# Designs tried in a protein design chat: VHH binders against q7z443r523to685. Part 21

Target 1, 163 residues: q7z443r523to685
Amino acid sequence: TSLNMSTHQLTITVNVTSLEKSLIVSIDPDSPLLMTLYLGFQYQPNCTHFHLNITLPKDKVWQKDEEYTWVLNPEHLQHGIGTYYITAVLSERQEGAQQTPSLVSVITAVTQCYYWEIHNQTWSSAGCQVGPQSTILRTQCLCNHLTFFASDFFVVPRTVNVE
Below, E stands for the ipSAE of ESMFold2; O stands for the ipSAE of OpenDDE; V2 stands for 0.75 times the mean of E and O plus 0.25 times the DockQ between their complexes.

## First folded at step 16 (VHH; framework vhh_surovatamig_d1)

Design p3 (at its last look DockQ between E and O 0.02; V2 from the best seeds 0.00; counts 0 for: pae E 15.1 > 2, placed apart)
Fold by ESMFold2, look of step 16:
Structure p3 (fold): chain B 163 residues (1-163), chain A 121 residues (1-121)
Amino acid sequence: as target 1 above (163 residues)
Amino acid sequence: EVQLVESGGGLVQPGGSLRLSCAASGFTFSSYWMSWVRQAPGKGLEWVATIKQDGSEKYYYDSVKGRFTISRDNAKKSLYLQMNSLRAEDTAVYYCARTYYTGDTYYWDYRGQGTLVTVSS
C-alpha cells in the first residue's frame, strides 16, 4: 500500500514464515528519493543497530524497476521465522523531495525458484537461488545443475604447448 | 502491449468454490507456459499452479493439489483456475503470469492488477 513519508523515515513490517524462501521488498516513491534501509529481526532497526542495510536507488541495475528493490535471500533471513522490521530513512535530505510529503508505495513478496527436474518429473528448488535481478514482476533464478547449463562448463581437453 | 487481466475473485465461505479467469492479449498466448501466483495481504508471493503451452501438463503447489485445477483455452487466449474446497489460507490476490524457460531458469512474469479472493466465515 502507499505510505506517506512526511517524516524522513518509515517502518515496514513483514512476517517471514519460511527460512527457505527469498523476500522481495519493492519501494516505489512518487519522486526520486535517496534512502537507506535497515533490517531487524523482531526489533525496529536504526542506523546503529541492524542486521543488514542497503542504499537505494541501486547504482548498478539491468532494468529500472530494480532501482528500489531489495532482495533478501535465506542467508539474510536466518535469524528466525517471525516479524522482520525494515526502517527506511533518507540518507541525505533533498530540497524538493524531502521538504514536502511524498507518497511511497511498498510491496513485499516472497518467492522461490522452481525448475522441472526431467529425470524425476517433479518440480524442485535444489541448487537454485533467487538472484539479485529479481523484482516484484519477475524472479531471476540462478541454478548450478541444469543439463543445458552444464553444457556451458563442459570443456574438451586440447593439446597446448605449455612452455 | 502485453496485457493480462484477472477476474472472478470475490468473497466466499470456507468450503466454497470460485473460478478465476485471465484474459491475455498483446502476445502469442499459445507459445507460453502460464501460471497462477498469489499474495496474501502482508505476505510473500506464492506459486500456485502452472500449465504447459498445449495444456498437456499441469503442476500444483502441494497445498492446493487436489483442490485447484488450472486450465487454458488457447483459442480464447484465456487461462483459468477452478478453486474448490476453499480455506481461509487461500485468501490472497491472485495473479496470472507468463512462465518461460531460458535453459536453466524459470520465470514468472505477471503484470495485471490481480483478482482478490477472500475466504471468510
Scores: ipSAE 0.000, ipTM 0.103, lowest interface PAE 15.1, mean pLDDT 73
Fold by OpenDDE, look of step 16:
Structure p3 (fold): chain B 163 residues (1-163), chain A 121 residues (1-121)
Amino acid sequence: as target 1 above (163 residues)
Amino acid sequence: EVQLVESGGGLVQPGGSLRLSCAASGFTFSSYWMSWVRQAPGKGLEWVATIKQDGSEKYYYDSVKGRFTISRDNAKKSLYLQMNSLRAEDTAVYYCARTYYTGDTYYWDYRGQGTLVTVSS
């Protein structure tokens, strides 16, 4: 989904229904852009009132598609089940970037890592978490044990308000 | 798209040798640690060997030390496992895995479809 941004701020609303899964947020601009994301639970966050923040693009990435992805693990979503708000505040354009208005792609998804537990013949997520290098295209699974694992991936319905 | 394709598996007698290969694509191969892992029938995934980006560091599971050698060719985007003095307990599907190193722990996020190695008289 592409959004035409005429201002320097957008708000993403996500309904989180599980505290066992990680939330993947991708805000990918059409041209290099510096932005800060603020997370709020049951309120719209800003630069002075937020639970967590991140600056994108990430400085250290394994692959380019990680640059504009925010991985929120259960510990980051410890506030509870309900509506989370993400405010993205756009900063200055990077070199070579197009001028406003800008197009951004916003995608939200949830995912978790599972492994096959042989003894119980079931999938388990115990000891596993979604890694920070995860994106909309791939899930990084980090486990404290050696096991054969898989992941699920679901797009989460959202609303995006452009201010 | 990240792809890892293992090859070289087959049936071999105890004491025999086999060389596995892994062809990587869709990512900067030389930027990553790489590992071999294996899964024997009815058992969990087991680590076999890991190699650093430049090949300067190699680590092995104790049971394969002295018998197996991991190597890589970054120009060819290939990973190898030379297996000598094979034993029945080495029977498994062998997977090539893209590896991360964090502190003292290794993780992987991508693996191939695997190649079957069967050691039997």
Scores: ipSAE 0.018, ipTM 0.258, lowest interface PAE 6.7, mean pLDDT 84
ESMFold2 (binder alone), look of step 16: mean pLDDT 87; pTM 0.881

Design p4 (at its last look DockQ between E and O 0.08; V2 from the best seeds 0.00; counts 0 for: pae E 8.4 > 2, placed apart)
Fold by ESMFold2, look of step 16:
Structure p4 (fold): chain B 163 residues (1-163), chain A 121 residues (1-121)
Amino acid sequence: as target 1 above (163 residues)
Amino acid sequence: EVQLVESGGGLVQPGGSLRLSCAASGFTFSSYWMSWVRQAPGKGLEWVATIKQDGSEKYYYDSVKGRFTISRDNAKKSLYLQMNSLRAEDTAVYYCARVIYSGDTYEWDYRGQGTLVTVSS
């Protein structure tokens, strides 16, 4: 979804239906923008009232598409099932800001890492979590016990667009 | 630049068959496990199938096991999905994805445009 930041602020709403999945918020500005995102559960957050924030672009990334991605793990979403609000605010320290209104595309999705336990014949997420290098194009699964190279289990991401 | 180009989708009746193709370029195709994933309208991505680098091992999500067959041709840098006994719930955009393993981590790159499969009675 493309949004116009002519007011230097926008609000994203996400309905979270599971406390076991990670939320991916991806922002794709048409030009480099410095911004701060604020998270609120069932209220619209601002710079003085929020549960969690992040400044984008991130300065410690392995690939460029991670710079405008916010990974919210289940521990960050323990406020409940329901509507989360994200307020994105353009910073005064923006680099390369344009005279024209900036366009921002936003994609939200939920994802989780699963593996097939061969002996129990069931899906499990135990020992696997969604990693910080994840994006809407790539899901990183950090697992402490299983690999494809061992040929015992196969780990897969399941990503769901959030309505 | 890694590129993955999906094709072979279309409209089919329940019980029908389709064969999807994925043309790969910009990387050593034979060095990577490959997957098919899919996204139904208004839903998230769902894993479908995965195949080992040399094609010797294949893995399927339970709902497609016995109906879908993943295959690859490393000389042609191509990945395939043969879909038989199609059902309405198989309606989705299908993407091919590269599987990357590094230090006990797994990553899926699903960077193509996808190919739409519509199963409608």
Scores: ipSAE 0.012, ipTM 0.351, lowest interface PAE 8.4, mean pLDDT 76
Fold by OpenDDE, look of step 16:
Formats: structure tokens, C-alpha cells, sequence
Structure p4 (fold): chain B 163 residues (1-163), chain A 121 residues (1-121)
């Protein structure tokens, strides 16, 4: 879904139903932008009131689509099950960027990494986490043991308010 | 710069065969465990096979055992995946990955673009 930002910020609303999975937030602008994302639980965050923040684009990426992706692991979502709000505030245009308003595509998904536990004959997420380089297109799995892995991936419905 | 370049994908009918190749550069290939992983669009990452540095150990995902064979040529810095008896569920983008241990975690470095395998009648 592509949205035209009429102002300098947008809010993403996500209902988190599991604390065992990571939330992937992709905000893909039509042109290079500098933006700050703020996370809030059960309230709309801003630059002065938030649980966590990140500045996009990321500095070091393997793939281009990582630049505007925020990976929120369970430890980042420790506030509980419920509605999380992400406010994206536009800071400035990068060189060569178009003038505002900006077209932004937003996608949210949840995922987790699993390995086959031979002893219990089941899939387990123990010792595994979704890596920060994960995107909507690719899951990065990091584990503290050498086993054989898999991941799930689900698009999470969200609402976006442009302000 | 580390590079992994996959090739050999394509369209094949069920029961068909493909051989994937991976050309590695920018690192000491022979020092790393290597893996194939795959991901279908909108699906999670799935492990396929892993091979030890010297090729003495090979491991496979259960669903591909007996059908797929992983191999490597350290002199050529190449990884291979022979895929026989292909099934529709094998449809995915296949990535070559080096296994990295950071001291506390293991990671698949699959930074390549991958090669698409489509199994369809």
C-alpha cells in the first residue's frame, strides 16, 4: 500500500498478538528520505514520548530493502500484547530526493526463526532470533547453536494515518 | 567484498532436475561451512542443505533427502546443489550461504540475489 504524506509524519497502528515473534516494519519512500520512527504501546508516540526509536535509512545494509526496515524483536515489544503505534517523522530529504509530499509504502509483518529439535521431534525457537537485517523479502535468522533452521512469515494488517 | 552469485535456476516440470551453482569470492571459501537455503515469496526462509569445509559432512532437510546433493569445489570456490525429482513445493528462490560464527551466534550470510527455481507442470 502506497500513501502520500501530506505532512511531515505518519502513524502506523499494529496489533501485536504474540510476544514470541518479531515485528518487521517496512517504510519504503519513493525517494531518499531521512526519517525517525518512534514506538509506543497503547499510545501514539512522538519525539518526546516513546519506548524506542530508530533513524532510517540504515547506514550499513546488505540489500537495499534493508535501508527502510525496522526489526522489532520480542525484547523490543516487552510492553505486552496489544496495539503498538509507530510514528514516522520526516526529518529532511536526501540529495536528489523529490519535494514533499512524499509517496511512502508501508508493510508490516511478523516472523520467527525455528530449528528442528531432534530430541523432542518438534520445531523450536529456543536460542534463535530474527536478525536486524531481515526484511519483508528475506528473513535473517541468528541462533546461538548450529542447527537446521526455518522461519515463518506473516503479513500483519495495519492501519496508517497520515497527518 | 564478499560475493555470492547463484545460478542454474529455471523452470522445470515435476520430476525434473536442476543443478545450481554458487560462485564465491571475497573470502576464504575453504574456511567456511556452506549452505543452501530457499525462500518462496511471502514465505519464511527454509534450510535446504549444509556441507562442511572439506566436504566430509553433509546435512539435508528431510524433505530433500535422497533427492538433493550438496557438493563443493574449494579450488574453484564453488558450491553446488544437484536437485533431482523436483516437486512443486521446491519452488523458491535459492540462496548460497556461508555459515558464520560470531562467537555467540551462528548466521547464514546469504547476501546474493539468489536463483529462482520454479517447478510447474
Amino acid sequence: as target 1 above (163 residues)
Amino acid sequence: EVQLVESGGGLVQPGGSLRLSCAASGFTFSSYWMSWVRQAPGKGLEWVATIKQDGSEKYYYDSVKGRFTISRDNAKKSLYLQMNSLRAEDTAVYYCARVIYSGDTYEWDYRGQGTLVTVSS
Scores: ipSAE 0.026, ipTM 0.371, lowest interface PAE 4.2, mean pLDDT 85
ESMFold2 (binder alone), look of step 16: mean pLDDT 88; pTM 0.892

Design p5 (at its last look DockQ between E and O 0.01; V2 from the best seeds 0.00; counts 0 for: pae E 12.2 > 2, placed apart)
Fold by ESMFold2, look of step 16:
Structure p5 (fold): chain B 163 residues (1-163), chain A 121 residues (1-121)
Amino acid sequence: as target 1 above (163 residues)
Amino acid sequence: EVQLVESGGGLVQPGGSLRLSCAASGFTFSSYWMSWVRQAPGKGLEWVATIKQDGSEKYYYDSVKGRFTISRDNAKKSLYLQMNSLRAEDTAVYYCARTIYVGDTYYFDYRGQGTLVTVSS
């Protein structure tokens, strides 16, 4: 699922089927790239019309795999169930008439934090949210209670539709 | 109470084989999808394989396709993972996970204590 960024932007589509899970968008460029991502619900966003944006790579992370990861919590996705569009716009280009397309790999996943709820003797996600240190390989869970967290949850990577 | 108990892990050399087993109790095993997930040292959970309730559909992470085979025996309430052509990157604790499939997502709502697989010379 490598994508050719032959223009200075590309669009990633993600079909969100639940309003309770976090979306993880991981971009793995073949070379260091500066980019801005814009989020839109049921429309293709641009730099003047979007719900949310982020600039990648992030500059102060615990681990390098966090640098090109966008964590979208349920509050960011409360626009509805359906198709979200992400426009990635490159901010780095070599000057000249010659252009070599940048190749990026895009993986999207959904995840949710679960803990063992002692009272009900079941796994629960209440009072927990997916934290900013999450990646497609690891879920950071931030909880507002002192219950011991028993597991990170991760969802299988799947291909996304892009253009 | 839901219980999942993994076994069959151990130390093997690269290229070797292992068969993992999972004994399930405390729920109607035949009504659930089942999965193997793994966690390498210092890393997060990674999905490995999933099998439908009746065993008719099997799905694998790309890096294990052709090397690993998931299977189940509903009469014995048991889940299996045959692991062939093992590589160093397969070193992990392997968990048996009860699975619920909704909305293009596998939910793993219960897992066991895991069994350690170490692939090293």
Scores: ipSAE 0.006, ipTM 0.108, lowest interface PAE 12.2, mean pLDDT 75
Fold by OpenDDE, look of step 16:
Structure p5 (fold): chain B 163 residues (1-163), chain A 121 residues (1-121)
Amino acid sequence: as target 1 above (163 residues)
Amino acid sequence: EVQLVESGGGLVQPGGSLRLSCAASGFTFSSYWMSWVRQAPGKGLEWVATIKQDGSEKYYYDSVKGRFTISRDNAKKSLYLQMNSLRAEDTAVYYCARTIYVGDTYYFDYRGQGTLVTVSS
């Protein structure tokens, strides 16, 4: 989904229903932008009141598609099941960026890493976590054991308010 | 020829500390991610920690977070693992491993002979 940015910030509302999965947030502009994301639980965060923040694009990435992706692991979502709010505040245009208005694509998804547990003949996530290099397109799995890994991927319904 | 030589293993009591070292040669050390992996007796190979080329990123398995610290010296072509608050379950042969990330998975294409760490009372 692409949104036309009319102002300097947008708010993403996500209902988190599992504390065992990671939330992937992708806010990808049509042109390079500098932005700061703020996370809040059951309130709309701002630059002075938030649980966690990140600046995008990321400074160091393995691949380009990681630049505008925020990976929120269970430990980041420790506040509980419920509604999380993400406020993205645009700072400035990077070199080569288009003039306002600009399009921003917002995608939210949840994922987890699994491996086949031979003894129990089932998939397990034990000892595995979603890595920070994960994106909407791929899941990085970091596990304390070396086995064949799989991941689930689900788009999470969200609302986006452009302010 | 790619070589990785681990050292620093030994017998330590629970709660003790140990520092492992790995000397690398035969490749451009600073161009690669590096990892520590371990294999406990009767178990498979396990990932412990990974460090980026420039040391700016470090990743740990949850069970060792806060206890283990991975570091590197690219000038010395050396990888280190500081292990504190050691537990019996940390007993294993520890390997230094050159790490390659492809797609969504990291691989260990080279590893040393390992160094044995035994945590016992």
Scores: ipSAE 0.014, ipTM 0.262, lowest interface PAE 8.1, mean pLDDT 84
ESMFold2 (binder alone), look of step 16: mean pLDDT 89; pTM 0.897

Design p6 (at its last look DockQ between E and O 0.49; V2 from the best seeds 0.52)
Fold by ESMFold2, look of step 16:
Structure p6 (fold): chain B 163 residues (1-163), chain A 121 residues (1-121)
Amino acid sequence: as target 1 above (163 residues)
Amino acid sequence: EVQLVESGGGLVQPGGSLRLSCAASGFTFSDHWMSWVRQAPGKGLEWVATIKQDGSEKDYYDSVKGRFTISRDNAKKSLYLQMNSLRAEDTAVYYCARTIYIPGSYYFDYRGQGTLVTVSS
């Protein structure tokens, strides 16, 4: 979806239905924006009351599409099943942008890495974590001493919040 | 750019046979284990078979053992699945997948778009 940032902030709502999958929040602003995201479970967070935060764009990225991506693993989402709120707040350093409406596109998706356990003849995600280099396009899988990127086939089906 | 293209799917009667092919490009095919994975309409993924880089080791899901044969031709960068004695439960989209073997586990990092096999009537 595209959202208007004319008030220096916006709120994203995500309904989490599983505590086993990772949440990918991808923001695509129409121009470079410095922002802070705050996470809250069943309440709208702000800069002084939140479970977790991140500053975007990330300053330590290896791929361009990673800059405006927040990866929330199951440990970050253990507050419960239900509605999570994400408040995105523009930095005060964005003085020129605060006077004009800004548009951002937001995509959310769930993902998890799966592999085949030969003995049990079943799919498993045990020992795998979705890594911070994941994006809406591909999942970084960190599995013990094996690191790889999985295509959209071998991750959980993604729910994309599109226009 | 890793690319895997499946072909050879179609409609076949129960008890029939079909041969699937997968053309690989964008990587050194002979350095990688390869697998077939399938998905029936509205169902989850199911692992079918895996073959070692040199073709010396093959592994099969129990329900297809003795009926399906995985093979590869490294010179042609191609993976194959010979399917005999087909049953209605074999109806699925079949995917070619690049595979990483770790003892006890198969990991998959790339797949193709799949080819539909329908076993009916």
Scores: ipSAE 0.555, ipTM 0.870, lowest interface PAE 1.2, mean pLDDT 84
Fold by OpenDDE, look of step 17:
Structure p6 (fold): chain B 163 residues (1-163), chain A 121 residues (1-121)
Amino acid sequence: as target 1 above (163 residues)
Amino acid sequence: EVQLVESGGGLVQPGGSLRLSCAASGFTFSDHWMSWVRQAPGKGLEWVATIKQDGSEKDYYDSVKGRFTISRDNAKKSLYLQMNSLRAEDTAVYYCARTIYIPGSYYFDYRGQGTLVTVSS
């Protein structure tokens, strides 16, 4: 979904149905933007009232597609099952960016790390967690017995309000 | 940058056939096991098939044995899934996944965005 960023902020609404999975939030701006995301549970957060925040793009990334991705692990979503709100507040264009109307695409997904047990024919998540380098395209799985693993992937229905 | 791009999905009637393709880039394709996994709407991830680097070994989920065939072309850096005798329960997004084999387990460190297969009358 592409949004015309004619305002200085947008709100993403996500219904979280599991406390054991991670939420991936991907924001793809048409041009480099500086923004701060605020997380709220059962309320619309702002810069003074929030559970967690992050500034995008990330300072250090392994790959470019990580720059505007926010990985929310179960530890970040322990407030309960229900509706989470993410408010993105735009600061300014990055230096050198074109001064064009701001278009932003937002994708949200839920994921968890698994590996396939061949003999038991079952998935296991034991010892595994979603890593910070995860994106919509890939899931980094950090396991105590290995490094990268598979995950389920589900696009979380969302509502985006531009304010 | 590791990329896996699936294609070939679509709408097909029960009993029909589809061939999925996966174009790999950003890594040495021939050095890796590869797999197909799928996810039906509202369901969890399901393993479908795995193939060894040189194609000498293939493994399938029981429900697809005899109907699906996994193959690869290392020269083209491509993975394939021939799906025959498709059933409604095969409806899913199909993902190409780079696979690490450890005795007893398949690990999937990268996957594509997937291609939707819908089997419906």
Scores: ipSAE 0.575, ipTM 0.859, lowest interface PAE 0.5, mean pLDDT 89
ESMFold2 (binder alone), look of step 16: mean pLDDT 90; pTM 0.902
OpenDDE, look of step 16: ipSAE 0.379; ipTM 0.782
ESMFold2, look of step 17: ipSAE 0.481; ipTM 0.851
ESMFold2 (binder alone), look of step 17: mean pLDDT 90; pTM 0.901

## First folded at step 17 (VHH; framework vhh_surovatamig_d1)

Design q1 (at its last look DockQ between E and O 0.59; V2 from the best seeds 0.46)
Fold by OpenDDE, look of step 17:
Structure q1 (fold): chain B 163 residues (1-163), chain A 121 residues (1-121)
Amino acid sequence: as target 1 above (163 residues)
Amino acid sequence: EVQLVESGGGLVQPGGSLRLSCAASGFTFSDHWMSWVRQAPGKGLEWVATIKQDGSEKDYVDSVKGRFTISRDNAKKSLYLQMNSLRAEDTAVYYCARTIYVTGSYYFDYRGQGTLVTVSS
């Protein structure tokens, strides 16, 4: 999904159906933008009322596609199963931005780090967490028994409202 | 860049057979365990089979034992899954996955985009 960013605010609506998985939010602008994302549960958040916030692009990333990705772990989604709202407030263009109007692509997905227990014949996520360097294309799995491996990945339908 | 590309999926009748292939690149294929995993429509991911680097050890989920055979050709950097006596419940997207074996667990650090197998009359 791509949006014409003629306004200074973007709202993403995500229906979270599991508290065991992490939510990946990717907001990919056509040009560098400074924005703050606010997370709300069953309400539209703003700069004064929110559960959690993040400023994008991230300061330090391993790869460029991480810059505008927000990883929300189960601990960040502790309000429960239901509709989460993410409000992105655009601050200003970064230096070097030349395109007007601005376009933004928004993708959301859920993922978790699973490994197969042979004796129990079951999937487990014990000791594993989705890392902050995860993106829509790859999942960083941080485990106490293994440093990195890929995980299951699902695209989550979302609604985007431009205000 | 690590790449895994599955092929061989398609429509088959119950009792039929298919052979899946996985072409690996971007890593030393012979140094890694390999696995097949599958996901049926509306279902979660399921482990199917795993094979050791040299092919000397193979492991299967119970539901496919005696029907499926995992194999590999390290020279061709290829993984295979021979599927015989296919059942409707075998309908799924099948994924090739690079596998790490650690103390009784399989970890999957890379997998392909998958190939669809549909078993239907």
Scores: ipSAE 0.318, ipTM 0.747, lowest interface PAE 0.8, mean pLDDT 87
Fold by ESMFold2, look of step 17:
Order: sequence, then structure tokens, then C-alpha cells
Structure q1 (fold): chain B 163 residues (1-163), chain A 121 residues (1-121)
Amino acid sequence: as target 1 above (163 residues)
Amino acid sequence: EVQLVESGGGLVQPGGSLRLSCAASGFTFSDHWMSWVRQAPGKGLEWVATIKQDGSEKDYVDSVKGRFTISRDNAKKSLYLQMNSLRAEDTAVYYCARTIYVTGSYYFDYRGQGTLVTVSS
């Protein structure tokens, strides 16, 4: 879904239904934008009232598609199940005082890594965490003694939630 | 790019047999454990069977033991599942999955598109 940032901010609403899954927020601007995202639980955050923030694009990434991706793990979502708000605010002005609307595409997804426990004959996510190099296209799985990327079916089915 | 392509699915009556194949490319097939996993309509994923790189060790979910046989041909980069005495509960999409074995657990990083097996009268 493409959104217009002509007012220099944008609100993203995400319904979190599980405390074991990670939230991926991906922003794909049509041109480079510097922005700060603020996270709030059951309230709309701003620069003075928020739980967490991040500045995008990230200053150090391994792949370009990570630059506008915020990975929120269960520990970041510890306020509970429910509605989270993300306010995205432009933190730098464009050169030349050009006041053109910025077009961004926003995708949210949930993800989690699963493996098969042989003895218990069950799927488990224990000891696995979704890593910061994850994107909407691939999940970095940081598990006890093993790090890998899961490319599809062996993560929680992704749910896209955009407002 | 890792690719796994399943084939051999179809409609079969209860008690029948079917052989699934999986063609692998884009990686060194003989270096990896391989598995079959399946997903019945409207249900979650179920692990079915796993085979070691050289074929010397095989493991099966209890519900298919004695009926299904996993095998591989490393020269042809192919994985197989021979399914005998098929039952209605075996109806599912079957996926070939690249597998990482670490003490007591199977991790999966790639699967194919799947092949549908329908067991019905």
C-alpha cells in the first residue's frame, strides 16, 4: 500500500495478536528519506512520548533492503497483545526547500522461526529469535548454536497489516 | 539459487501407492539432510520423514512408519518418497525440504512448491 507523507508524518497501525511472533515494518520510499519512527502501545506516539524509536535508513546494514526495515521482537512488544501505533516523522528537510509530497509504501508482517523437535515430535520456536537482518522477503533465524535465513514456509505465515 | 521441485502427486484410492520425487538444484545436494513435510488442507505443517546426506540414516513420523520409505540418489540430486497403503489422512500437499540437523532438532531453510496427494474413493 502506498501512502503520502505530504504532512511530514504518517501513522501506521498494527494489531499484535501473539507475544511469540516478531513484527517487521518495511517502508519503501520512492526516493531516499530520513525519518524517525516512534512506537506506542494503545496510543499514538510522538517525539516526546513513545516506547521505542528508530531512525531510518539504518546507518549500518549488510543488504540494501534492510535500510528501511524495523524488526520488533517479542521483548520490544512486551506491553501486550493489542494495537500498536507507529508514527513516522521526517527528521531532515530536503535540499532546496522543495515541498513535494513523498510517496512511501508500507508493509507490515509477523514472522517467527520454527524447527522440529525430534524427541517431542513437535514444532518449536524455543531458543530462536528473529534477527535484525530480516526483511519482508526473508527471515533471519538466530537459534541456539545455529544462524540461518528461512526463505518461506518454515516461518510463521506472514500477515500484512497497513493503515 | 536453491530450487526444489516436487512431482508425482495425484489422486489415488485408499490402500494404493504413490511415489514422490524431488529434483534439487542450486546447491551441493550431497552435503545436506533432506526431508518431506506435508500440509493437509486447512491444517498446519507436519514433518513426515528425514534422510541423512549419504542415506545411511532415516527417520519417520510414527503415523507413516512401515508404509512410507524415504530415499535419495545423490548422483541425480533427487529425493524420493515411496508411499504405500495410503489412507485418507495422508491427503496433503507434500513438500521437499532442505534440512539442517542439530542435536535433537531438524531445521528447514528451503522447500519447493509442493505436490498434491489426494487419497479418496
Scores: ipSAE 0.510, ipTM 0.853, lowest interface PAE 1.5, mean pLDDT 84
ESMFold2 (binder alone), look of step 17: mean pLDDT 90; pTM 0.905

Design q3 (at its last look DockQ between E and O 0.62; V2 from the best seeds 0.47)
Fold by OpenDDE, look of step 17:
Structure q3 (fold): chain B 163 residues (1-163), chain A 121 residues (1-121)
Amino acid sequence: as target 1 above (163 residues)
Amino acid sequence: EVQLVESGGGLVQPGGSLRLSCAASGFTFSDHWMSWVRQAPGKGLEWVATIKQDGSEKDYYDSVKGRFTISRDNAKKSLYLQMNSLRAEDTAVYYCARTIYVPGSYFFDYRGQGTLVTVSS
């Protein structure tokens, strides 16, 4: 989904059905933008009322596609199962960016780090967590067994409101 | 850059057969265990089969034993899954996955975008 950047705020609505999985939020602007994302549970957050916030793009990334990705782990989603709202407040364009109307694509997905236990023939997530370098294309799994591997991935339907 | 590209999926009737392929690039294919995993619509990820680097060891999920065969061609950097006697419950997106074997466990550090297999009358 692409959004017209004629407004200075957008809202992403995500229904979270598991408290054990991580939520990946990917925002892809057509030009570099500074924005702050606010997380709310069962309410639309703002700059004065929110559970968590992040400023994008990230300062340090391993790859470019991480710059506008927000990884919300279970510890960030402790409020319960239900509807989470993410309000993105757009700031000024970064230096060198074009001043033409911009589009923003938003993708949300859930993921969890699993490995296959051979003898038990079951998936396990014990000792593993989704890392901050995860994106919509890859899941960074940080485990006490291994430092990096992929995991389950599922796109979560969402609605986006532009204000 | 590690890439895994699956192909060969499609619509097939129950009892039919399909052969999936995975083209690997960006790493030394012959140094890695490889696996197939699948995800049915609305379901979680499911392990299907794993093969050792040299193909000397193969492991299968119980429900596919005797019906599916995993194989590899290291020269072509390709992984295959021959699926026979397909059932409706085999309907899923099938993924090729680079696999790390730790005694007792399979870890999957890279996975392709998958190919859809639909088994339906």
Scores: ipSAE 0.328, ipTM 0.741, lowest interface PAE 0.8, mean pLDDT 87
Fold by ESMFold2, look of step 17:
Order: C-alpha cells, then sequence, then structure tokens
Structure q3 (fold): chain B 163 residues (1-163), chain A 121 residues (1-121)
C-alpha cells in the first residue's frame, strides 16, 4: 500500500484480533525519512497523547529491512482487542523553495514463534517470544529452551487501512 | 546466505510416487538436522519428516509413516523425500526446512520456496 506524505503525517489503522500474536508494522519510504510513530487504542494518537512511540529509522540495525520496522508484542497491545491507530509524523523538513512529496508503502503482519512438539505432534509457541529485530520477512524468536533463532515460517500479512 | 531450493514436485495419480530434492547452500549442511514440512491449499503447516545430521535417526508424521522416506547426502548437501503410495490428502506445497533439535521439539529457522505436489485422478 503506497501513500503520499505531502501533509507530513499519516494514520495507519490496524484491527487487532488476538492478544497472543505480535504485530509488525513496516514502512518503506522512497527516500530516507525521519519519522516518529505514535500508538493509540481506539483513538488517533498525536505527539502529546499516545500509548507508545518509536522513532524511525532505527539507529542500530543488523539488516536494512529493520530500519523502518516497529514490532509490537502482546505486552504492547494489552489495551484490548480492537482498532489501534498509528500516527506517523515526519520530523525533518527540507528548507527552501523545493516541496517534494514523499511516497511511502505500509505493510503490517501478524507473527508468532512456533515449534513442533514431537510427542504431542502439534505446533506450540510456549516459552518463545517475538524479538525486536523481527521484520515482515523474518521473525526473531527468543526461546527459553534455546538461546536464539529466527524463522520465516509464520509471518501472516494483515489488512491495513491508511488515510 | 542460507539457501534451500526444493525440486521434484508435480502432478501424479493416487498410488504413484515422487522423489523430492532440496539443494542446500550457505551453511555447513552436515551440522544441521533437516526436515520436510508441507502446506495443503488453504490449510496450516504440517510437519512431515525430520532427519538427524548424520542420517542415523529419522522421524515421520504418522500419516506418512511407511510411505515416505527421508534421506540426505551430506557430500552433495542435499535432502530428499521419497514419496510412495501417494494419496489425494498428500497434495501440498512441500518445504525443505533447516531444523534445530532440542529434546522433545523441532525448531525450523530456514525454509525454501517450496515445490508443489498434486495428487489427483
Amino acid sequence: as target 1 above (163 residues)
Amino acid sequence: EVQLVESGGGLVQPGGSLRLSCAASGFTFSDHWMSWVRQAPGKGLEWVATIKQDGSEKDYYDSVKGRFTISRDNAKKSLYLQMNSLRAEDTAVYYCARTIYVPGSYFFDYRGQGTLVTVSS
């Protein structure tokens, strides 16, 4: 989904239907943009009223696709099942006569860490958490029965509404 | 860069056979357990079979036991699945998966793009 940020702000709407899965919000701007994202549950957030925020791009990443990714774990989404709003605000402006619109693409995904339980012959996520280095392409999985792995099996794209 | 490339899928009739292959690169193949997992159209993932690094231990989902054989060739960095007595319910995309074994569990950290197996009259 592509959006023109000529107004220096946009709102992303996401419906959260599970409190057990993690939400991944990925923004892909055509050119480097510095922005701050604000999270609100059932209201449109701004810089003075929000539950959580993040500044993108991230300063220190292991992979390029992490720079514009926000990972929201169940603990970040425990305000309830329903509509979450994310307001993205540009924080830098090019002074001068040039006014250049920026195009951004927004993708959201739902993910969780699953492993196969041999005896029960079933998938489980017990003892695993989705890590902050996750992207829409790969999930970082932090599990107490092994120290670390990443997996691409369980990323499920979600519908997104943009304004 | 870890890469897994599956091949050998196709259309077969019930009772037929196929042999799937997976070419591995970008890691020390012989240090890793390997698995096949599958996904039927519109369904969730299903574990099929797993093989130990040296091939000495193999494990199978109950519905494929006796019909499917997992094998590997560490010199060729290749994983195989021989599928015999195929049934319509075996129709799926089959993925080659690099596997981490801990007691009681298989974890999967990389997969390929998959190869489609269709079993129909």
Scores: ipSAE 0.520, ipTM 0.860, lowest interface PAE 1.1, mean pLDDT 83
ESMFold2 (binder alone), look of step 17: mean pLDDT 90; pTM 0.903

